Miniprotein binders against q96jn8r1131to1294. Designs and how they scored, part 17

Target 1, 164 residues: q96jn8r1131to1294
Amino acid sequence: TLEFLENHGKNILLSNGNRTATRVASYNQGIVVINQPLVPQLLVQVRIDFLNRQWTSSLVLGVITCAPERLNFPASACALKRAAWLLRGRGVFHNGLKICEKFGPNLDTCPEGTILGLRLDSSGGLHLHVNGVDQGVAVPDVPQPCHALVDLYGQCEQVTIVNP

## First folded at step 3 (miniprotein)

Design pA16
Fold by ESMFold2-Fast, scan of step 3:
Structure pA16 (fold): chain B 164 residues (1-164), chain A 98 residues (1-98)
Amino acid sequence: as target 1 above (164 residues)
Amino acid sequence: GPEEDLERALELMYKGEELLEQGDFEGALRAFEEAVRIAEKAGNKEYLAWALFLVGYVLKELGREDEAREYFERAREIAEEIGDEELVKEAEYLLKEL
């Protein structure tokens, strides 16, 4: 079954059979990774459980192409640079730079209860799903193997893996 | 130590981006300038090139085009040394916009 890896950012506490991730301190050090590679047609979904509006920005979603099991996670996902393709706010980022200006809804304004999903299509395109609705291809031709990543940054202090 | 300093530089870059989203260009500039200082002392060219680019971006947004040019040129030069082709292209694009 889908779970978050036990290797994660230092401010994360896993619960609910490693299916719920809670950031217990500050605004960063909140990266979690799904325990299985993101293979074509697998839909990985998380629900936003808790938002702390003390902070301005919110969660980041994406994929990494490096092996996550023993990775020393940085304070934020953007520091993963070339290994990461990330959705943050309304932007798509790779190697710390914005590669698409406006894609999908603004992740910084998604309310508690929002279900966000990542899926690869048969051509290697990375799709974002929001409350069951496919937003289209955010990143074409993602290198394989890759792993789904959630950065519980800023406002987003808790997420839970949700089955389709 | 240097690893803890680099962690702080990354936090400052991320915080600076958050301040940019809020419209606090002066706050973002201070954060990115501190990240440059830390990365430069640590000798980490990857973080240095990235932080220099972010300083240039804020300076361009503030209308300080001559200073922005200097930072983009430095970022591009270091990005070329380390093989960061995407950062080279972004810096060149913004240099043409100045």
Scores: ipSAE 0.011, ipTM 0.193, lowest interface PAE 9.7, mean pLDDT 84

Design pA17
Fold by ESMFold2-Fast, scan of step 3:
Structure pA17 (fold): chain B 164 residues (1-164), chain A 98 residues (1-98)
Amino acid sequence: as target 1 above (164 residues)
Amino acid sequence: GPEEDLERALELMYKGWELLRQGDFEGALRAFEEAVRIAEKAGNKEYLALALFLVGYVLKDLGREDEAREYFERAREIAEEIGDEELVKEAEWLLKEL
């Protein structure tokens, strides 16, 4: 079964069999990683459970190619640079660069109840799914192995892993 | 034993946070206060600092600013001892917001 790793950002508490992640403080230190690496056609989904509108930006989704089990997570996923391909707002980011300016919906405005998914296709393309709808390829040819990452940044204070 | 107690303290912090989100401030406060007691008895400074911070957070939401200040100050002090720089920053920021 899919669950969040026990190694996570300092402000995270895990519950519900490690399937729910809650950020208990501030706006940052909220990175969680799924326990299994992404493999082609494995759909990993999280539901946005709670948003704190005191903050402007919201969650970041993506993949990381370094080993997550003992990683000292930075305050935000954006600091991971070369090891991460991230979807933030409407942008796709890698190594501090915006590699795609407008992809999918604006993650900063997705409401509570939204289900966000990540999937690798058979050619290594990373797809975003929103409420069951495939948004297309955000990143082609992701290096493997890679792990799905959620940064409970800003507004997003709780997510839960959900089954397809 | 102490390991079982620490697991219970962590579960109380999860439960208290859920109660806080539901608007059950008194339930959250009780859960976090019990987590403080368990972590303190077990001598686990990591859990103690976090539990103290969470008590302060609920007290701030309740408008009990003097009590919140005491908990944040204690959480910050222990966080400094154990090198939890992010908890130090967060506690200091909330202390300024009181």
Scores: ipSAE 0.000, ipTM 0.138, lowest interface PAE 16.7, mean pLDDT 82

Design pA18
Fold by ESMFold2-Fast, scan of step 3:
Structure pA18 (fold): chain B 164 residues (1-164), chain A 98 residues (1-98)
Amino acid sequence: as target 1 above (164 residues)
Amino acid sequence: GPEEDLDRALELMEKGLELLEQGDFEGALRAFEEAVRIAEKAGNKDYLAFALLLVGWVLKELGREDEAREYFERAREIAEEIGDEELVKLAEILLKEL
């Protein structure tokens, strides 16, 4: 059963059997990681439960290649540098660089109820799924092992893991 | 509390910069002015100096040069007080561009 790891950003509260993550303060310190490695064909999905429109940017999704169980999480996922490949807004980012300018929908505008999924294909390509629709390969050849990450940044204050 | 207030100031500065990219100068001005108010209340001179600089910059873009000068001068004074040489230099460059 997929759950968020009990090691997470300091503004996160886990509930619902560690399947719901709520950011209880500010706009940052909201990184959560799935409790098992993202292996090929595993589809990890989260639903956006609550958006606070006081903030302008929204959640970031991606993968990290460092071990998350005892990681001291930074304030935002972008500070993970070489360890992370991230989807933010319409961009794909790695190590402080925008490696793809327009990919998928704008994550800053996805409404409450949107289901976002991450999956690796057999070639190690990272796919984003939006409401069940595969958006294509965002990142080719992701290093293994890796873990699915959600950064409850800005507007996104709550997500819940959902099964396909 | 104070930490939440400062986080709000940072988010308002981020929002203001995004509004500037969209051409909403009046919206950016309001966001930066609110960031100034929060930083001032919190007593965080680093955030205050930078937020003042952002207000001045958007006022300059609006053609409100006398008001921009006032904000840049105040930002420089606070930057000098806290020993932020980079921010002093930036404020002086912006003042010369007026």
Scores: ipSAE 0.000, ipTM 0.138, lowest interface PAE 16.9, mean pLDDT 85

Design pA19
Fold by ESMFold2-Fast, scan of step 3:
Structure pA19 (fold): chain B 164 residues (1-164), chain A 98 residues (1-98)
Amino acid sequence: as target 1 above (164 residues)
Amino acid sequence: GPEEDLRRAIELMLKGFELLEQGDFEGALRAFEEAVRIAEKAGNKEYLALALFAVGLVLKYLGREDEAREYFERAREIAEEIGDEELVKYAEWLLKLL
């Protein structure tokens, strides 16, 4: 079922049937995308497996509205601009703009073992789930089709897709 | 209420950027100006700054650089007032692009 796409950032190694993504170098070039569109009510979940505390910022997650199969991924998800709606730290970002100051917990401080989920509601609102708890609507009316994205940035060097 | 105003401002920002991508600069400008109005009415300084950046961005695309500068400077002042260092840096970056 759910897997990371074989097209990914250059520092990523996929394993465990493309369900585990490991960033093997540096702090960037770590974007992975889920292989299926994020359709309403589908909950996509990843677990933080390994954090390297030499870096200050950590993973970014969100959605992209461009086709990911042949996309030339930039060094960080923030460079995707208009195509991406992203959760980073406590902020919600789109097209280089911080569109919400404080949403959910600080992603830069989530420990190893944290399970992060993305889900669209029936109105197209993007929800963040943290350890099974719905944090609410981060982004209303996300354009369709879209795909769930994880950027293994900074501290976050490994994530694994987990079942609902 | 404030939640509904916040949602509406976000929706207008997203719609405005969609219109910009389509080359509909007039439509984008209207959407962002409405977002400014709603954020201002709601007293939401964070979204006011974001909407002001968006207006400035459309003005820059239209070659109206003096007006874009005024909007970016106003947004920067609000970002400084609310203590959002990331928004201040974004404003500084946009001002350098003019």
Scores: ipSAE 0.000, ipTM 0.104, lowest interface PAE 19.1, mean pLDDT 81

Design pA2
Fold by ESMFold2-Fast, scan of step 3:
Structure pA2 (fold): chain B 164 residues (1-164), chain A 98 residues (1-98)
Amino acid sequence: as target 1 above (164 residues)
Amino acid sequence: GPEEDLERAFELMLKGYELLRQGDFEGALRAFEEAVRIAEKAGNKEYLAWALFLVGLVLKELGREDEAREYFERAREIAEEIGDEELVKEAELLLKEL
């Protein structure tokens, strides 16, 4: 079953059987990782439960190809220096560098209740799903194994894993 | 302390990205240059390599290609020292585009 790993950013509190992540302080230190590799056909989904509009930027999600149990998480996911492909705002980032200007909706403006999903296709393409709608291939060739990552940055203070 | 300095360097890199997106290239450059300064003082080669690369990226957008090349080369060299293969690839890709 899908859960968030016990290794997470220091401002995170896990609840609901490790299926809900809450950022309890500040705007950063909110990285969580799903407990099993993202394999083709597995759709990993999280629902945005709570937004604090005091902050301007919001949730980041994507994949990492390093071992998450041994990872020392930085304050924010975009500071990950190795093997990280991330969606932030409208951009796609690889190891902190923007590789695509405009992909999918602006993640900084998704309201509470939005369900965001990640899925690998059979060719290793990483897809974003928004409220059940496939946005297309954000990253065409993700090395495997990889792990789904969510950064509860800025506005996004709580997410819950949702089954398909 | 060093942990807080690196947090500040990272926040400057995020700020620089936002400024870059808004077309404020001079603001982005200042933010990334400050991140370089902090990383250099802290002796953190990982953050230094990334911050140098980000300076190069802004300089490329400004059309300052010779300066961008110097920063990408510095970033690549430090990335090689620390075994950051992905940053080496990114720097080499951008050097080829110049």
Scores: ipSAE 0.000, ipTM 0.154, lowest interface PAE 14.7, mean pLDDT 82

Design pA20
Fold by ESMFold2-Fast, scan of step 3:
Structure pA20 (fold): chain B 164 residues (1-164), chain A 98 residues (1-98)
Amino acid sequence: as target 1 above (164 residues)
Amino acid sequence: GPEEDLERAFELMWKGEELLDQGDFEGALRAFEEAVRIAEKAGNKEYLADALYLVGFVLKELGREDEAREYFERAREIAEEIGDEELVKLAEELLKLL
């Protein structure tokens, strides 16, 4: 059921039944989106498969509330100023502004094999899970419908959707 | 070449966002203005529209409303040209707040 959408950043190659995303060039143009809405209690998980330490920053995780099937993706998720809530490094961002300075682990330092998860609670709070551990509410009251987004930025060149 | 220029413009956009988050509005303004110049040279209208919008946003935060209006209008024009309907609406909303 869970796959990455065929609409994605232009440097992405999908494989394994659209469950693995690989960025094949540069450091950007690596946005992928899950093919179904993130509904409450659904845990969407990706595993970091490959990191290229040529770059300093790494993947970005979050949600968007716009329709992803027709979206013209920018080079990076950070350029999404519209209807996006993003986790980058240790920060939480909305419309390009930092709304929380330190949340969870530093995503720029998570090693290969790390499993990152996104889940909405019953109150619409967005949770980050790291290797099965709930980090708490990163964003309260996320509008519905929303879709889970991964930006294979910088170091992160490959992720795979994994079942709980 | 244009591809290397685009990578530099993108890095400046990211750096400007980081400076904006840190409260360094003047630093963010300089970074976004440089991104505008590079995006224009590279001929990438998607980055140009976004960079113009971000310059306008910082100018508004600095209370420089007449300058912010000019940048939001330019961002809207480029966004209309490239069919970025969401950025058109966003720029129009910010213009109404000035």
Scores: ipSAE 0.005, ipTM 0.203, lowest interface PAE 9.9, mean pLDDT 82

Design pA3
Fold by ESMFold2-Fast, scan of step 3:
Structure pA3 (fold): chain B 164 residues (1-164), chain A 98 residues (1-98)
Amino acid sequence: as target 1 above (164 residues)
Amino acid sequence: GPEEDLDRAYELMEKGLELLEQGDFEGALRAFEEAVRIAEKAGNKDYLAYALLLVGWVLKELGREDEAREYFERAREIAEEIGDEELVKLAEELLKYL
């Protein structure tokens, strides 16, 4: 079954059989990674459970190509330069650079209850799903193997893995 | 936004600790002082208390003990306000052995 890895950011507490991640302090140190590689056709989904409006930015999600089980996670997913393709706000980022100005909805404004999904298509394109709706290809030709990552940054203090 | 400012404060504190390990006390002091300024502007008392303690620590290493005492006392006061008992104990220990 899909679970968050026990290796995670320092401010994370896992519960609900490692399917719920809660950031218990501050605004950062909230990276979690799914326990299985993101292979084509696998849809990984998380629900936003709790938002703290003290902060302005919200969760980041994407993929990493480095092995996550022993990784020393940085304070923010954006510090994972070459190994990460990230969706933040309306932008798509790789190697610390914004490679797409506007893709999908603004992740900083998604309300509690929103279900966000990541999926690879048969050509290796990374798709974002929002409440079951495919937003299209955010990143073409993602290197394999890769792993789905969620950064509980800023406003987003809790997410739960949900099955279709 | 506030997160980006605090990310920079955190990075400055980490950089300052690395500089201390290398013996660059003046570089560490500058980094920690900038972290204090950012935390103050952001209104984040958690980061402010810790950054103040780090400034005090490097001042102590530079032999500036009266200034270090002032920073440790301010850090302790803010740590008490926010209920950070571990930081209060650390500041009190540093004050005792100053």
Scores: ipSAE 0.000, ipTM 0.163, lowest interface PAE 14.2, mean pLDDT 84

Design pA4
Fold by ESMFold2-Fast, scan of step 3:
Order: sequence, then C-alpha cells, then structure tokens
Structure pA4 (fold): chain B 164 residues (1-164), chain A 98 residues (1-98)
Amino acid sequence: as target 1 above (164 residues)
Amino acid sequence: GPEEDLDRAYELMFKGLELLEQGDFEGALRAFEEAVRIAEKAGNKDYLAYALLLVGEVLKELGREDEAREYFERAREIAEEIGDEELVKFAEELLKYL
C-alpha cells in the first residue's frame, strides 16, 4: 500500500497509517516522499486537507531520483541540488531553477479538497493530474528510479494519500 | 569537516534560490558564490558543478547571458569528467533554455 516514508522533513507528523502528513510548525521543513518508486502507470494521489492562508506560496509536487530512505532533507524541496523535478505555482523547476513558465493550474490557489496526482507515462514523461484531469507532460524523460515527493510548503499544512 | 561544509553549501543554495525568487539578485549571487567556495574547499566536484549552474542562473537573470553560458558550459564539463549523467543533462537543459 502507498504510504509516506518515515524519513521526512522535521516539521512533519505522520498519522492515519502514514497516509496523512501534517506540517505542525512554521512554513517549511515539510517534505514527504512516497514509500514506493514511481513506476510507469502508477498514479500517486494526495488530497489537500488544510490550508493556512497566512502564507503566500503553497505545496510543491514532483519527483526525486536519489534514495529517500535516509536523505537529510533541506528546508524546502527547491533546495535539492540536482535530483529533483518540481511543480510549484505555475512553474516547472529542475533543482530549483525554472524550466517552464506556465504549466497546469496555479498550485498556490488550489483549494482544500483538491486531489493532485503524479504519473509517469510509458515514455517516462511526468504528468500532473488535478481532480482526475491529466494536465499533460510537465517533465519529459524522467530518470529512473524516481520517487514521488510532496513539499507541504507555505499554505499547505496537511495532505492525505487517496486511492481510486 | 566535509559533511558540515556540504550541509552549509545546501543551506546557502537554498537561501540563494529564495533570494533569486524575491528578485534579490545581489544577495543570491553572494550566496551562490559562497557555495562555490565551500564546494571547491570540500573537493566535491558535483556540488561545485551545481553551484556553478546557480551562479549562471543569476547571471542570466541579470542579462549577462554570455557569462551565464560560460558557467553552464564549465559545469557541464565537470559533470562529464565525473560521469554524472543527470548533472550533464541538467546543464544541457539550462543551456537549451538560455
């Protein structure tokens, strides 16, 4: 079953059988990683449970290609040096640098209840799904193995893994 | 020691990226240049190559595209020398979108 790894950012508390992640402090130190590699056709989905609007930016989604089980996570996913492809706001970022200006909806404005999904297609393209709707290829040719990552940054203080 | 130095480099890269996002290009450049210094001292070529890419990104934002290209190319060459195929592709991606 899909769960968040017990190795996570310092401000995270896992509950609900490691399927719910809550950021209990500040705006950062909120990185969580799914316990299984993101293989082609696997759709990993999380629901936004709680937003705190005192912050401006919101959650970040993406993949990392380094082994996450014992990784010393930085304060924000955007600080990962070369192993990360991330969706933040309207942009696509590789290791913190913007490589696409506008992709999909603005993640900073997705409301509570939104279900966000990550999937690799058969050619290694990373897709974002929003409430079941495929937004297209955000990142082509993702290196494998890779792992789905959620950064509960800023507004987003709680997410839960959801299955079909 | 080297582990503590690399942890400092990560924090500087993070701070620099935040400053870059806020439009503080001078602060970002200083943070990334310090990360370059730490990576050089630590002798870690993959950290060095990545820090050079970050300097290039600030130079690109400042409109100093020729200098940015030089930094990206040097980082790619280091990545090739150490056999880091992911970092080579990342540098090539930055050169492609320059």
Scores: ipSAE 0.005, ipTM 0.260, lowest interface PAE 9.9, mean pLDDT 82

Design pA5
Fold by ESMFold2-Fast, scan of step 3:
Structure pA5 (fold): chain B 164 residues (1-164), chain A 98 residues (1-98)
Amino acid sequence: as target 1 above (164 residues)
Amino acid sequence: GPEEDLLRAWELMIKGEELLRQGDFEGALRAFEEAVRIAEKAGNKLYLAFALFLVGEVLKELGREDEAREYFERAREIAEEIGDEYLVKLAEELLKEL
């Protein structure tokens, strides 16, 4: 069964059998990681449960290639550098570089109830799914193994793992 | 340990898919069957379900539809056991296509 890993950012509280992550303070320190590596064709999905519009930016999704079980998570996923490929706003980022400017919808404007998914294809391409719709390949040839990561940054204060 | 086992099962699934792309159905089948064995020993039901799907898909490509059905049905049972509605739906769709 998919769960969020018990090692997470310090502002996170896990509930609902480790399937719901809530950021209980500030706007950062909200990184959570799925407990199992992302195998080809596994679709990992989270639903946006609660948005606090006091903040401007919202959640970041992506993959991390380092072992997450005992990692001391930084304040934001962007600080993971070479270990992470990230979707933020409309951009795709790796190692402090914006590698694509316009991919999928703007994650900063997705409303509560939006379901966001990550999937690897057979060629190692990372796909974003939005409300069941495949947005295409955001990152080709992701190093494996990798884990799905959600950074409950800014507006996004709660997500829940959902099955389609 | 369990982490090394899951990494090995993953590597076999990746290798099997590459062999499948090359048309090496026998090689793919062996790789996926080894992934099933490892996932089963490790007690990881999610990886087990995926490995069972991959074996079924190769068997379907080989025209061994009765065996493919058996693997897809087992994958559905594992998916139901772990409460993964997506994998249950996937298994049902694959079974319907046989």
Scores: ipSAE 0.005, ipTM 0.200, lowest interface PAE 13.7, mean pLDDT 82

Design pA6
Fold by ESMFold2-Fast, scan of step 3:
Structure pA6 (fold): chain B 164 residues (1-164), chain A 98 residues (1-98)
Amino acid sequence: as target 1 above (164 residues)
Amino acid sequence: GPEEDLLRALELMIKGEELLRQGDFEGALRAFEEAVRIAEKAGNKLYLAMALFLVGFVLKELGREDEAREYFERAREIAEEIGDEYLVKLAEYLLKEL
């Protein structure tokens, strides 16, 4: 069963059998990681449950290649640098650099109820799914093992893991 | 007093830069916006131009290009008023990259 790891950012509260993550304070310290590696064809999906429009940017999705169970999470996922490939806004980021300018929809404008998915294809390409629609390959040849990461940053204060 | 306010604005700009390095764009934006408010109230045009430039930079990184343009244009206007050629050129460079 897919769950968020009990190791997470300081502002996170897990509920619903560790399938719902709520950021209970501020705008940051909201990183959560899925409890098993993202293996080819596994589709990990989260639903945006609550957005606070007080903030300008919203959630970040991606993968991390370091072991997450004992990681001291930084304030935001971008600080993970070389260990993370991240989808933020319309950009794809790695090691503090924007490696693709326009990919998929703008994550800062996705409404409550949006279901966002991450999947590796058989060639190691990382795909984003939005409401069941495959957006294509965001990152080719992701190093393995890797883990799906959600950063409940800014507007996004709650997400829930949903089954395909 | 006024000197304490300007020091606070400088500290906010330094903190915002560190937040940007950490990828905390929302925190950086808030820090830089507060620096704008303080510099504007203090009437310090150099600090105002610098803080406006930094807000525009964060907005650009957030994909809010129209708002970034407004901040860069305002920063350029202030930089022109005070005769700071470096800030004028920097603002023009960033406006061209949007």
Scores: ipSAE 0.000, ipTM 0.202, lowest interface PAE 14.8, mean pLDDT 86

Design pA7
Fold by ESMFold2-Fast, scan of step 3:
Structure pA7 (fold): chain B 164 residues (1-164), chain A 98 residues (1-98)
Amino acid sequence: as target 1 above (164 residues)
Amino acid sequence: GPEEDLRRALELMLKGFELLLQGDFEGALRAFEEAVRIAEKAGNKEYLAEALFAVGLVLKYLGREDEAREYFERAREIAEEIGDEELVKRAEWLLKLL
C-alpha cells in the first residue's frame, strides 16, 4: 500500500491512513515522501485537493536519493541540494540550480483536482504524468534507489495519494 | 474591549498551531477552544469559523472523528454565512475524509 512516511516536514499532518497530507501553517515545511522506493514501472500519483490562493507559487514534485526515514527535512525541497531532482513551476531543478527552463506544464497553475504522477522508465528516466498524460523525460538516469517526494509549498495545502 | 479580545484570540490561534506542530495536541486543543470561546462571546463570526475549524483539525488528528465532524460542520455553516468560500471548501473536504 502506498502511504506518506511518518517522517515529514514539521507543518504537515497526515490523515486518511497516511494517504492525505495537509500543510496546516505558513507556506513551507511541507515536504512528504512516499513510503517505498520508486522502482521502474511503478506510477505514483497524487491529487491536488486544496489550493490557498493567497500564495503565488505552488507544489514541487520530484525524487530524492537519500534515505528518507530519519532525514531532517529543510523548509523547502530546493534546499535538499545534491539529493533531489525537482519539478517546480516550468522548470527542472537539481542541487539548487535550474537545469531545464521549459519542461511540461506550469505546476504553479495546476488547478484543484489535477493528478500528478511520477514514474521511472526502464532506462532510469524520470517521467511526469499530468492527468494521465506523459510529459516525457524530465531527468535522465536518476540514481537508484530513489523516493517520490512532494513539497506542499505555497498555494498547495493538501494532496492525496490516488491509485493508477 | 473588542480590540483586546481580537488580539487575544489571534495570539491563541498562533500558539495553538505552534503547539500542534510541537506534538502538544492537548495544549493545541485548549488554545483553540479558548479562541472559540472568545470569538463566540465577541460575535466575531470570521474568527469563530477559523477557530472552530482548528478545533476540528486537532480532534481529527486525535482520532475523535465524531467530535471533529461537529466542529467542521459548525465551521462550514458560519463560513457559508460570511461568504468564506475557501473555508467552506476546506471544511467540506475534511468532512469527506472522516
Scores: ipSAE 0.000, ipTM 0.285, lowest interface PAE 12.7, mean pLDDT 84

Design pA8
Fold by ESMFold2-Fast, scan of step 3:
Structure pA8 (fold): chain B 164 residues (1-164), chain A 98 residues (1-98)
Amino acid sequence: as target 1 above (164 residues)
Amino acid sequence: GPEEDLRRALELMLKGWELLLQGDFEGALRAFEEAVRIAEKAGNKEYLASALFAVGLVLKYLGREDEAREYFERAREIAEEIGDEELVKRAEFLLKLL
């Protein structure tokens, strides 16, 4: 079954059989990674459980191509540089560059209860799903193997893995 | 005096969160319970609500769900009195998870 890895950002506590991740301090050090590689057609979904409006920006999600099991996670997913393709706000980012300016909804404004999904298609394209609706290809030709990542940054203090 | 007591409560809150992140649930519980005691004696509802919530969270991680529920309910009640809408929402969310 899908779980968050025991290796995660320093401010994360896992609960609910490692299916719920809570950031218990500050606004950063909140990276979690799914325990299995994101293989084509696997839909990984998380629900936004709790938002702290004290902060301005919110969660980031995407994929990393480095092995996550023993990785020393940085304070934020953006620091992973070449290893990460990230959806943040309305943009798609890779290696410090905004590679798509306007994709899907603004992740900084998604309310509690929103279900966000990541899926690879048969051509290696990374798709974002929002409340069951496929937003299209955010990143073409993601290198394999890759792993689904959620950065509980800023407002987003809790997410839970939900099955499709 | 009261100001020094509240500084100690804040120090205990910070230490409790550090211990919780390290997986020392018993140490975190002791720190947060002492913060509750100090905040109650000082009559500081802002510190009390935060400390009660923190005790509830540790109890939840220890699997002591009935006790966690009591602490989250107390935290929510005091948070409502002081207008801490974020803490009310946080406590209500955790109560639903139990």
Scores: ipSAE 0.000, ipTM 0.213, lowest interface PAE 12.5, mean pLDDT 85

Design pA9
Fold by ESMFold2-Fast, scan of step 3:
Structure pA9 (fold): chain B 164 residues (1-164), chain A 98 residues (1-98)
Amino acid sequence: as target 1 above (164 residues)
Amino acid sequence: GPEEDLRRAMELMYKGRELLRQGDFEGALRAFEEAVRIAEKAGNKEYLAVALWLVGIVLKRLGREDEAREYFERAREIAEEIGDEELVKIAERLLKEL
């Protein structure tokens, strides 16, 4: 069964058998990682449960290729300096640098109830799924092993893992 | 110790937000005020700023706007002191909407 790892950002509280992550303080320190590697064809999905519209930006999704079990997470996923491919707003970022200006919907405007998914295809391409719809390849040839990451940044204060 | 205190403050802020959603403003106020005391004692200015503006939000819901303003202003001052632009923006928005 998919769960969030016990190693997470310091403002996170895990509940519901480690399937729900809540950011209980501030706007940052909200990184969570899925407990097993993202292998080809595995679809990892999270539902946006609660948005605090007092903040301006929202959640970030992506993958990291470093071991997450004892990683000291930075305040924001975009501060990861190596081994990270992230989707933020409409952009695709690699180690903090924007590599694509517009991909998929604007993550800063997805409403509560939106289901966001990450999947690797057979060629190692990273796909974003939104409410079950494949948005296409955001990042080709992701190195493996890699791990799905969600940063409960800004507006997004709660997500829950959803089975397909 | 300090780590236990900050975990307690985090739990109180979480509990207070749930009480706020339920319309238990008095319960939320007590939870957030305790979080303020703990964050202040622990010297965690980020948690202090957040707990302060959460107190202000409850006070505004209770119609205690002058007190809410004082809490938002204190939160903004602390956010400015620590250089946290996101917290400054939130406190300024809350002050403007008061």
Scores: ipSAE 0.012, ipTM 0.327, lowest interface PAE 8.7, mean pLDDT 85

